# VHH binders against Serine/threonine-protein kinase mug51 (mug51): the designs that were tried, part 8

Target 1, 306 residues: Serine/threonine-protein kinase mug51 (mug51), of Schizosaccharomyces pombe (q9p7q6)
Amino acid sequence: MPALLKINKKKNGQTKIDRLFSKRRKTSLAIEKNHSKASMCTGQSPLNIISYNVPPLIVLRNKTIRNSIEVLVEEMFRDIQMRQQTNVLVAQCPRMIVETQLIGLFQSNYTSVAEELEQSIRTGDIRRLYLNRSDKFCGESCLILRPEFDKLFTYYLCKFKDQEHIYTLIFKLHKLLIENPLPSYTSEELKFNWEERRLLISMGFLILAGTDSYGISLPNLGIFTHILRNSRNDLSNYLKKRPYREVIESSLYNRNVSVACKKKNEAFFGWKFRLCDAIGAGLVDSFMTTCGRAFRLTKKGLEMKF

## First folded at step 25 (VHH)

Design y6 (from x2 with R52Y)
Fold by OpenDDE, fold request of step 29:
Structure y6 (fold): chain B 306 residues (1-306), chain A 124 residues (1-124)
Amino acid sequence: as target 1 above (306 residues)
Amino acid sequence: EVQLVESGGGLVQPGGSLTLSCAASGFEFRYYMMAWYRQAPGKKRELVAGIYYEGDTVYMDSVKGRFTISRDNAKNSVYLQMNSLRAEDTAVYYCATDLHGFSDTWYEGWFDLWGQGTLVTVSS
């Protein structure tokens, strides 16, 4: 119990949710600033930069938030020759995205879609999830589509089918989330008593974001966060070893996963999914060269500990 | 066969040390979080310690600094080193994992594979 409560202490009067939003804005601004500063840093790049206007990593049929999530989800495990041993992890991994991947996908156009995202959350088409174990992913949230969300709840209900009290609690929560989709909830809005809320927190369905402010989470997001961590670490470590911490996209795709990673049977996300995440999180910058799209590890990417 | 088997329990004096072992079989051990629970007579079962897939650990407040959970993936085993044992630590200790949900939380209800337990008695 104490570990979950400690993570959500108000720093400077801001709730964890407020920090999440502020961080997202900062990340978006940082991407814009980094593009402007990178143009000024005449640092000898081994790559000939021709433009900072980079085409989208993923081509969308329609520029909707829903379609963006769908396509990103399709990219989660694309082109990954997973060893048979990681199939269980992949199969159990929730189909969702990191919210900042939308920043990676839309880049400078993200502001135009932010309102659509909020609307989609309020309509219940998309659910924002706050990650458990936020110490490793502080200020990050995930987005999941309603059908996938409902599928997961079906699983949870099945898991507790023989425990009437827990089953009822989960059922009521799911119903509430469907009928009243909000990005966060007060105790009054949740309509659960203190003991019920505490139980839901312990189960991993709720996160306390501040005084009488609850975010929605899920108990089995650990697989996703693990794969995400591995994916970020691998990319970061690879770029750290590259001259000027840069790589051409084609070279990246042709990279053999390190023997070490193979030996450990670690799972990774697909390249486009990973790159959208890295860009959105501000770990990597993208630019155009005479040889195609390229990526550079940022200061944030260099300093980040996973 | 999918199973967890605890060992290492016994009688120990206050202030003594004991190491519990849990051997796993029948599943890909390295991908699963493992937990130690205990149940004292007449009390509810409670989480003692947990270890994530990555090796991160969690402890009950009363055992922090005294108990250490670790895992050896090569041996498909999880361990609980217990130091400075107290009478209040007397309980049946269980190892557990969530085989189907891959939960990253430590709520008891998520765990669907349990060992038979090993008795630890701390008495003068």
Scores: ipSAE 0.718, ipTM 0.881, lowest interface PAE 0.6, mean pLDDT 85
Fold by ESMFold2, fold request of step 29:
Structure y6 (fold): chain B 306 residues (1-306), chain A 124 residues (1-124)
Amino acid sequence: as target 1 above (306 residues)
Amino acid sequence: EVQLVESGGGLVQPGGSLTLSCAASGFEFRYYMMAWYRQAPGKKRELVAGIYYEGDTVYMDSVKGRFTISRDNAKNSVYLQMNSLRAEDTAVYYCATDLHGFSDTWYEGWFDLWGQGTLVTVSS
């Protein structure tokens, strides 16, 4: 069985009960001492939750879906210290986001922009991608903007420039996806024969998403999923080790990377990118405290292994 | 300088065991998925086993339960433990990766770095 030590000493009150906390509970109108506040801010006692209504991690002046994706992409490598060992990963990583990061970014306002997202997919401005590793990222999809999508197809065409059959297949696929953009395709909409579709599946461009329903993927997303998995594991493991599985946002930004992570030369996404992902994937909750914004590992985040 | 070098091949009796090794050099091994392919004379090269960067594995059906792929990122090496060997396992075994594209599928055409191969002969 698991060797995890469970430190749940509190009676299981509902998480919703924690949301009823004000700035500080007063008994008989007693004045809260500075010692209590200082102890809570150091993480030696539970943080005092003020509100579960939290400002966005990234303030957007332009709230369009396209700009939201661009801003998230800007955060992908903002915090990375460029070393020789990580340069190739950063250079080769497709510039894209996990779709649920939009939920993490917009939170309660996400439903107001969901129609815009679907329209942008149907115009071809944004491409929804299925992942070839769906067993690791079950039910997750990614979003890529048209310029980056086209750049990747230029790479694929160049790689097979001297293999006319493969080149022609990739060229026809790219043209179809640009000229008739859909979230998914039937075999009739794809207009490839069975052998061509099987080859495209094996190459990683098509994923059979149901009976006669094909989703689009790309074969070189391993860099992205690698860094994503590392980023999720790092945050989850860090929070699991804390007494209350919670942390103040500033403490995350100032955290020293462990010696083991430095020796392994691990790559991670930038913190705002990571936190939008963690919230959107349901791995952490966010809330406001007397010490600022904080995050706490959810049951899903505690139970998932990436 | 950038290369994969297989070793551990040889002659073995049916039912025997061998461990193949593949030593990588000249690149950051830990970030790449690695594959073992094999090719018998006159036959098409086929995927035997693959291992993702995080350690998850895939196997061809005829090899499941008999072969085990593993990796040691500290030694920049991938291994293929072959047990219960059969005559049909006779082939040249190659390790491979997609050095420049970082593919996450096992389509042979993406793989651009290959070892020279190591011969495994199962005879009697």
Scores: ipSAE 0.679, ipTM 0.869, lowest interface PAE 1.0, mean pLDDT 82
Fold by ESMFold2, look of step 28:
Structure y6 (fold): chain B 306 residues (1-306), chain A 124 residues (1-124)
Amino acid sequence: as target 1 above (306 residues)
Amino acid sequence: EVQLVESGGGLVQPGGSLTLSCAASGFEFRYYMMAWYRQAPGKKRELVAGIYYEGDTVYMDSVKGRFTISRDNAKNSVYLQMNSLRAEDTAVYYCATDLHGFSDTWYEGWFDLWGQGTLVTVSS
């Protein structure tokens, strides 16, 4: 429930709003009280919900944002069966996360780390990237760690080694992004003329995000978004066909082998990566049941098509 | 062998139709977006149409409504259906992809795999 954690406090009476949220949490506990153990884990009746307060999908000893991204990246391809068809996708996919996976990872604790994220972006340790096809992933951005970001620029520079105009442009962009890291840039802050900015947009390095506001992207994010789209569609379609659009966590993990056999040429992210994404994007809710952790497709998840 | 091979070019009358084909080999075609570019004599190469791996398409303004790009992942092929052809469409047509970078933009500099081209002539 990310929207529940963020209430608009533009109205005077902040103490009354805070008291209302406290009563909502007590109401959530009362909901647990109404469920009996008579509902077995049969799959033909709604799961018996014990609590909407669930443990994190990944237990973090080190809760820094950098480590959180590293741990999520470790989950990207944990469940993939390596075939030659998928080997290229895995090798070439940028190691990064969807920013809202941090909401899925931290859930109610996300607000306590959000300021650390913004500071890390301003130091350049983490780069916020906007997707070139934002109409498919509207309002979504990705996070990449500095070493992976720099590695990608090494590739771009190598590709254009013999085209001095393009090489110099990419070199200047990378240097500026490292030496003056900002969440977004004005034309003055970028120090490129209009024709250079137009070229950088066409290449996929800049996205015009508003009046004189540029976001940073990369041209090779399509493989990441392709696997992300496949992962979201697979989960959504599976849940749409289940009784009550819900599933026990262990059933999802066991399904991974069956999906590989049936959809042998498709690539998917690992389950913990996928579930942090689905929760953070608001596509599923999580809750505890008498049969363990479970997930249910939200109204947004039912209606979204990628 | 990794390659793209175009076919289907030829001489047509104004208002006529042609279908260009591009056969891909040596890589997993379904993971790549594909583009048709063209180059008329004395002009810079320009994007005609593109198709993303999920099937969404883009077109240059002058061909919208007349040309249709499509793909058949089972045949590892991309097609360009050209209708209502005009003299200005006369060019060598190339198919292309970004084999190593997986670009999702249409800047031609990213594309590292190109076919040999097929000539389309609308009335001599």
Scores: ipSAE 0.703, ipTM 0.880, lowest interface PAE 0.9, mean pLDDT 82
Fold by ESMFold2, look of step 26:
Structure y6 (fold): chain B 306 residues (1-306), chain A 124 residues (1-124)
Amino acid sequence: as target 1 above (306 residues)
Amino acid sequence: EVQLVESGGGLVQPGGSLTLSCAASGFEFRYYMMAWYRQAPGKKRELVAGIYYEGDTVYMDSVKGRFTISRDNAKNSVYLQMNSLRAEDTAVYYCATDLHGFSDTWYEGWFDLWGQGTLVTVSS
């Protein structure tokens, strides 16, 4: 577990890094904020890795799960150009996070918060949502806070106010979810007949997650998943083109994100939101170098298509 | 001026082919999934094909292998290529999306923006 020091020198020929150094070379190196104009930190050789123990991407004032989600939500659109024709996208995108962003946010401290998360789900303060496109987002779930969850149900009820059967179905579902919050439900726990469950599945509120296990979803997650996919593709494609598939954090933030994949005005989440997602999803590793924090595309990140 | 406008309908003999177009205006098309529905006389409206924003598609069973949905985000358009047409394909075809909710499911009730339709008649 000791920190690794990687001296920034030219090596004989180009090397491909397959794994961490097998031996320790112990030296204490203070992190320095420098411009990366020196050839030692740009394109000459693999970055000089000091440690895989990195400080958090976001320093939390309050480490509760609720605050952690709120802080990540604040980062969702921090970097977007609000004066473009994206105002509808921002207004309509549900304020929620990918559950694994908590791994990216807490890193080695994640174990200490996982029980708090499960407790918050069972009190109904936080709702775990499954994505309707499970074939695209296999094994991924999202977290939404109770106020945003309730706001979305207000929208659904308003939309169907003149269709009594549908309105009543959505109302009963929302009431059930508030009064008996569970991570998932059996058919017995849902208290809906087969036709009602089939309709709720087709509408996008229920996902069959097992033999008699229903997960909760929402029908209007398409904009969230679209921006998420764009954000992952942009980062992955950019890193694939970099020497050693790695980048210094400051260089990443300086990149013009309005031009990606030869398309313009694509919507992306804010960088800290994106990086917590990429780390939590296992698409990149983070580490400290003599030039600051850096990220490298993992084998999973290289091989996945989003 | 938010709208969807279908075109390309007409009279076609059984076994023939036809391409429907749907032009979108007044919204940021690339962020929306798009659907083709059809309604035959006296029948309920039914999903024919859909295309997600990233290009993945869905088809009703009876048209799979015969119809192809596609989109061109640069032209704000979605298309339905219909091959091997049969009399049972006769219907008014509608283009649709969920403008306000950004639905990622194909339940018809979410869709709040519809074109006026284009008639396809397969007869001989």
Scores: ipSAE 0.706, ipTM 0.884, lowest interface PAE 1.0, mean pLDDT 82

Design y6 (from x2 with R52Y)
Fold by OpenDDE, look of step 28:
Structure y6 (fold): chain B 306 residues (1-306), chain A 124 residues (1-124)
Amino acid sequence: as target 1 above (306 residues)
Amino acid sequence: EVQLVESGGGLVQPGGSLTLSCAASGFEFRYYMMAWYRQAPGKKRELVAGIYYEGDTVYMDSVKGRFTISRDNAKNSVYLQMNSLRAEDTAVYYCATDLHGFSDTWYEGWFDLWGQGTLVTVSS
């Protein structure tokens, strides 16, 4: 069910990703035309777009999917050193990315790496996880590296070490996932009976992704989801208040630093991490201006409620 | 000390109302999900209501529309407003949290901090 597995289907010679970016470009052009009309009326001028070919937000030394995830994970909390009050949340948050952040990172070049991702999932190097609360994050999946994934399972097993039945169940699940790494599982592939599957769902390890299709989740992904939600909302709300719903990168950075210092009760991811997410999720478009890289809130970003 | 302390339990008539309180100490309360569980005599402990970090709530089916869970982060407290009480609501009520972090599930086994409980008796 991961919406992204269908990304590689070519229709009329274009990948789904190509179409996505084409659509975004058209939308951006339409917005630009509207802004031009608005500027004549209000005396305000939108940012001048010089190109839609935007350099990557993060420069990768190694162009592997694994390295991309590692670098993105490093960006998760890079700016949070200034937020002593969020230390608990940072410590408890799983180290993973939203799969769409790869789209944000690679943009039009995503198609070239999508196959590598699939292979990495099949080899078990990378695990695809589905977020709970699908009503808010419908169709989104996360990616976690195998070592981090196994570390979390070690914790779960330790947690239930004195409960033989639960321990055994978690152990069997972990073993299955190691031996047969898949993006999703049928009931037959899971080799758990109905009661066991129900329990695993209740515990947060499995989600029902469709008819006899189970996705893998983790019980403690809620904190990640919460921070992600906050990050998206904060960015969206900020851009909604900006003229023409756009901002240059330098201004956005400065704002993020300021917010990190002033807001006591909000947890946010690092700004590059957030931007990759927003771009990948289609909430924000990126473009080049005479003043550098800039971002604009999309229609989707405007309409989405998190 | 890290602890949860329940209060507000007592004897109430059927159809009556009661508000339970749980005071938290020793941890950053505002970042944790909170739950109310109950255990009736001779029965297993069961989830009554839960409240997430962001304020979303969950309820067991039998208490929906009658019970309301809320939290006050400034007071480090979680509350359970119980209306239209029934004899079947008689139980020891426990406040609980997962100190490990933020879970999207309300499986009892994830909760590692519990209060001592407060007895609610609904009787004519």
Scores: ipSAE 0.633, ipTM 0.834, lowest interface PAE 0.7, mean pLDDT 85
Fold by ESMFold2, fold request of step 29:
Structure y6 (fold): chain B 306 residues (1-306), chain A 124 residues (1-124)
Amino acid sequence: as target 1 above (306 residues)
Amino acid sequence: EVQLVESGGGLVQPGGSLTLSCAASGFEFRYYMMAWYRQAPGKKRELVAGIYYEGDTVYMDSVKGRFTISRDNAKNSVYLQMNSLRAEDTAVYYCATDLHGFSDTWYEGWFDLWGQGTLVTVSS
């Protein structure tokens, strides 16, 4: 019965009565609505979700995979506040992305561009790299564009210019990777004997990715993985301390200044880079609220430490 | 100004203990993994122990359980605690890092910043 439904829900009836009394006091009504909105935006109550269909973190001028990587790389160090202290770190960090950042960037549209990524890997325009510390990153891979990849090999060759056997090995590897680009290689595809493959593994160029499957890595990824680990742990630890493990996007951007002051010499990637990574790695979810775009720590983000 | 300085070497009897120290200066120490290498007379230089920036460690098999590597980022220092020393541990010990490459592997050829070495002699 309609009248009983209105009466039997005492929580709803109590709220309805309280709302009517608030209308009797026009001043108290305005104060109550202002307090409720401020409470939702400050995290004192759960954010009011209005949509899970969020706009992209970065608006792309074109949607090619190559351009998306370039745009993400531009965001790597956009938010650094202590530029003098971090100049060498910025200069030496390889310009690359975590592959799953493309999921964070494209979100629901990612599946429509995944074939383009695999084609770009087969042409050699993009190189998939495995991280040397896979136990810290759960088999994650990175993407590097051909110009940056070749630049790094110039560095490796220069370093060993006076050690002909090592120089030749690195030169042969680079030539193989350019002339026969594959996502991964079997032992027969690599054209190196066992001793050469063992040396390339020890140097950090090869990683066993399966029984007879070699992934490609690079030996100088340590600063990238260090900053990545710091960036992930900082975000997850911040969200763990909040009562609903959620935050409005603007609050994160303002926090970046405070973190830099409190963690002297600690380096973090730029926020848009970090958020694409966190979404793509499944550490946070994103959604729209009455206060703007927000993020919430997932179960994976709550349980993992990088 | 950019340097690694080892100390703590000396003469020790078998079964004894010794602590090596390596003080770093001129770079942001916390971003670098650090290694101890040693070279005995007539032998190749070999990795003894390494420590990543987050504190995870690696050891050569013959020293595992006897040696402990540690770091103190506040003091820009890395340490090698050597216990149950044997005659075979006699060597010059070097600390090292990859200052310019930020390597994530322990291949000796990447390491471009080395200390002068400190001699450890284990003898009756």
Scores: ipSAE 0.670, ipTM 0.866, lowest interface PAE 1.0, mean pLDDT 82
Fold by OpenDDE, last read:
Structure y6 (fold): chain B 306 residues (1-306), chain A 124 residues (1-124)
Amino acid sequence: as target 1 above (306 residues)
Amino acid sequence: EVQLVESGGGLVQPGGSLTLSCAASGFEFRYYMMAWYRQAPGKKRELVAGIYYEGDTVYMDSVKGRFTISRDNAKNSVYLQMNSLRAEDTAVYYCATDLHGFSDTWYEGWFDLWGQGTLVTVSS
């Protein structure tokens, strides 16, 4: 049994992570169509906005998961600051860890996930952390609440400033997301025609979430986002069919092994990786039983539309 | 210097084979997805094949089973093996990547580093 890291919830003041996120208030859309602002085209990669280099593995080996998370976040911020000062090319690593996974790990004391993450990092499969708003994370929709969101879209607009049609589409999409932030949209809600939607999908701004259902994506996170969404959906659907909407860890493991064998393309992330994301997202809770650890679909998970 | 340099193009008969090479320099090649595009005379540029960071590949339908994209990270190179060449494969072939990591997709507009291209002519 991995040593239950007694996460002593110190009762006291705003955690370092809370302080960091509290500064990231919702921004209002102040984007104007201005093709001439050279200052907006800083060449900063969008990856520098939403993803961070994974710190050394020693960070994940801290005695307390809380401290590890805090240290990780601090390291990420330092890394971002450093990158802002240096013009470096950013690797196109589609496999990232997400803040929700860390939160999930913290909440569940599911320390075995750290081992999996460590392995993935060591193999080079995961090299970056995607930071989102943990308390409101529902995918890319949470990015709307971040100050960096406008910067990100500004960068996209700058990239396509000389392509009027694409520029207009991106601009409209940005406006839509700000005015009506949803986890998914119908074609009617998107107000894009079929060709436009197809183009946005090809560009990585939209994903198909179902029949006439479009999820929001980011170009540099298309595949990753799709995997996470599918994982959340799959797990939720599975739990909905279980008695009491619960499953013991061993059963969940067996199921995931079976599923992974059938769907080779989803094998990019381990089942624990995906589970922790769901936990961190508040869709699933972990609890202890006489038979070991178990997981339960939350009200949020039940109500979530993918 | 950050650059892509294609080689291996030339004249080939229908049914013949060619291997294109693209040598990359100036960036961490192993962490980037790479693509081959082609542009035939009077036509739009089109994706021929792509290889992801993970090594997964994508092909346009017309070249599936005939073309193979591969990469050698030790040599900072991407290759396009072209078999069973057809007249319609005649084009300038370009190697490309997205240095800024804008996309995991193969939308041409995200690609910001291009080689000069190599001409492939398939003719009897």
Scores: ipSAE 0.402, ipTM 0.757, lowest interface PAE 0.9, mean pLDDT 70
Fold by ESMFold2, last read:
Structure y6 (fold): chain B 306 residues (1-306), chain A 124 residues (1-124)
Amino acid sequence: as target 1 above (306 residues)
Amino acid sequence: EVQLVESGGGLVQPGGSLTLSCAASGFEFRYYMMAWYRQAPGKKRELVAGIYYEGDTVYMDSVKGRFTISRDNAKNSVYLQMNSLRAEDTAVYYCATDLHGFSDTWYEGWFDLWGQGTLVTVSS
């Protein structure tokens, strides 16, 4: 932004010249060079991009899709400062990922693992879920591993234990999804009558995706989507305020401690979880600089509000 | 001491206005979506309005344009502004949330925390 740079140069020139002139002795030249480098690494000047091919945000010993999801789930709350107010959210949040986080994790290598993902969905090891609030998360899906998926159904069944009609409906749905896992279902594949499908939609288990195409969802994803929205808004708003809408990775991690303290009643995912999400959702680009890995808002990230 | 307490009900003339309040305590209010339901004598409970944690709202068709739901996270409160009241709006009004499941749908069966209700009577 030329206008922002000119404003900074004029202000910086007046004040900085006076300070530098007073302090520019022969004995302090090295210190003044370090001030310039620190300014470059803090985003006050454009970062020097050396590559758009970046190392993975998370180093994987085991690169299978299942392990990738497990590792991302481990990052969900890694950076949180535990407080009483956030303990409930952390405990109750489904352990799952946004599907596009795999794009953020693997980036150029994602094509090589996409077939493995589809196969894992067909075996039932991984369940693709759609979000009930399609007006806020249009086209986004999530991935949940079988153990966490089954745990959630245990909760649903317990909740309706004394309501035989609803209990039976949820039990049949769970059994169908385990025994005949598909990415989506037709009405004949679901084997529920129209009234049962309407009830499952209202409860949040089914999303009508077409004339005879049903996606699977879960009713208790609101915790996940709330924290996801907060995490995306926080990153986007922070980057929008920077002169070049970019930041080095270490600066984000240093910010995390200050933000967690100041925003005691808000919850955010861990930074590696958030960054994989932001890259995969197309909200930021990642690249290598002379100051290390950095991120910059995309056009989509600049224009999108959650 | 986890509870929802409604207030503001009463007798109102047709065409009048009334504001219902729901005070929440004992949980972190800002993370929950909140709903107003109502139940007229002899009828099933029905969703009137709902508000998500970020402030987006939903309304049943018969109250759109007349009722406004809002929330104040600093006061742990949800409000229902009811305008242009009709006799058919006579009911006990309840606020509700899904305290333990964090539902993001409005199916009544998910909601496990309910207030005691406040009666609204619209009659001349």
Scores: ipSAE 0.677, ipTM 0.870, lowest interface PAE 1.1, mean pLDDT 82

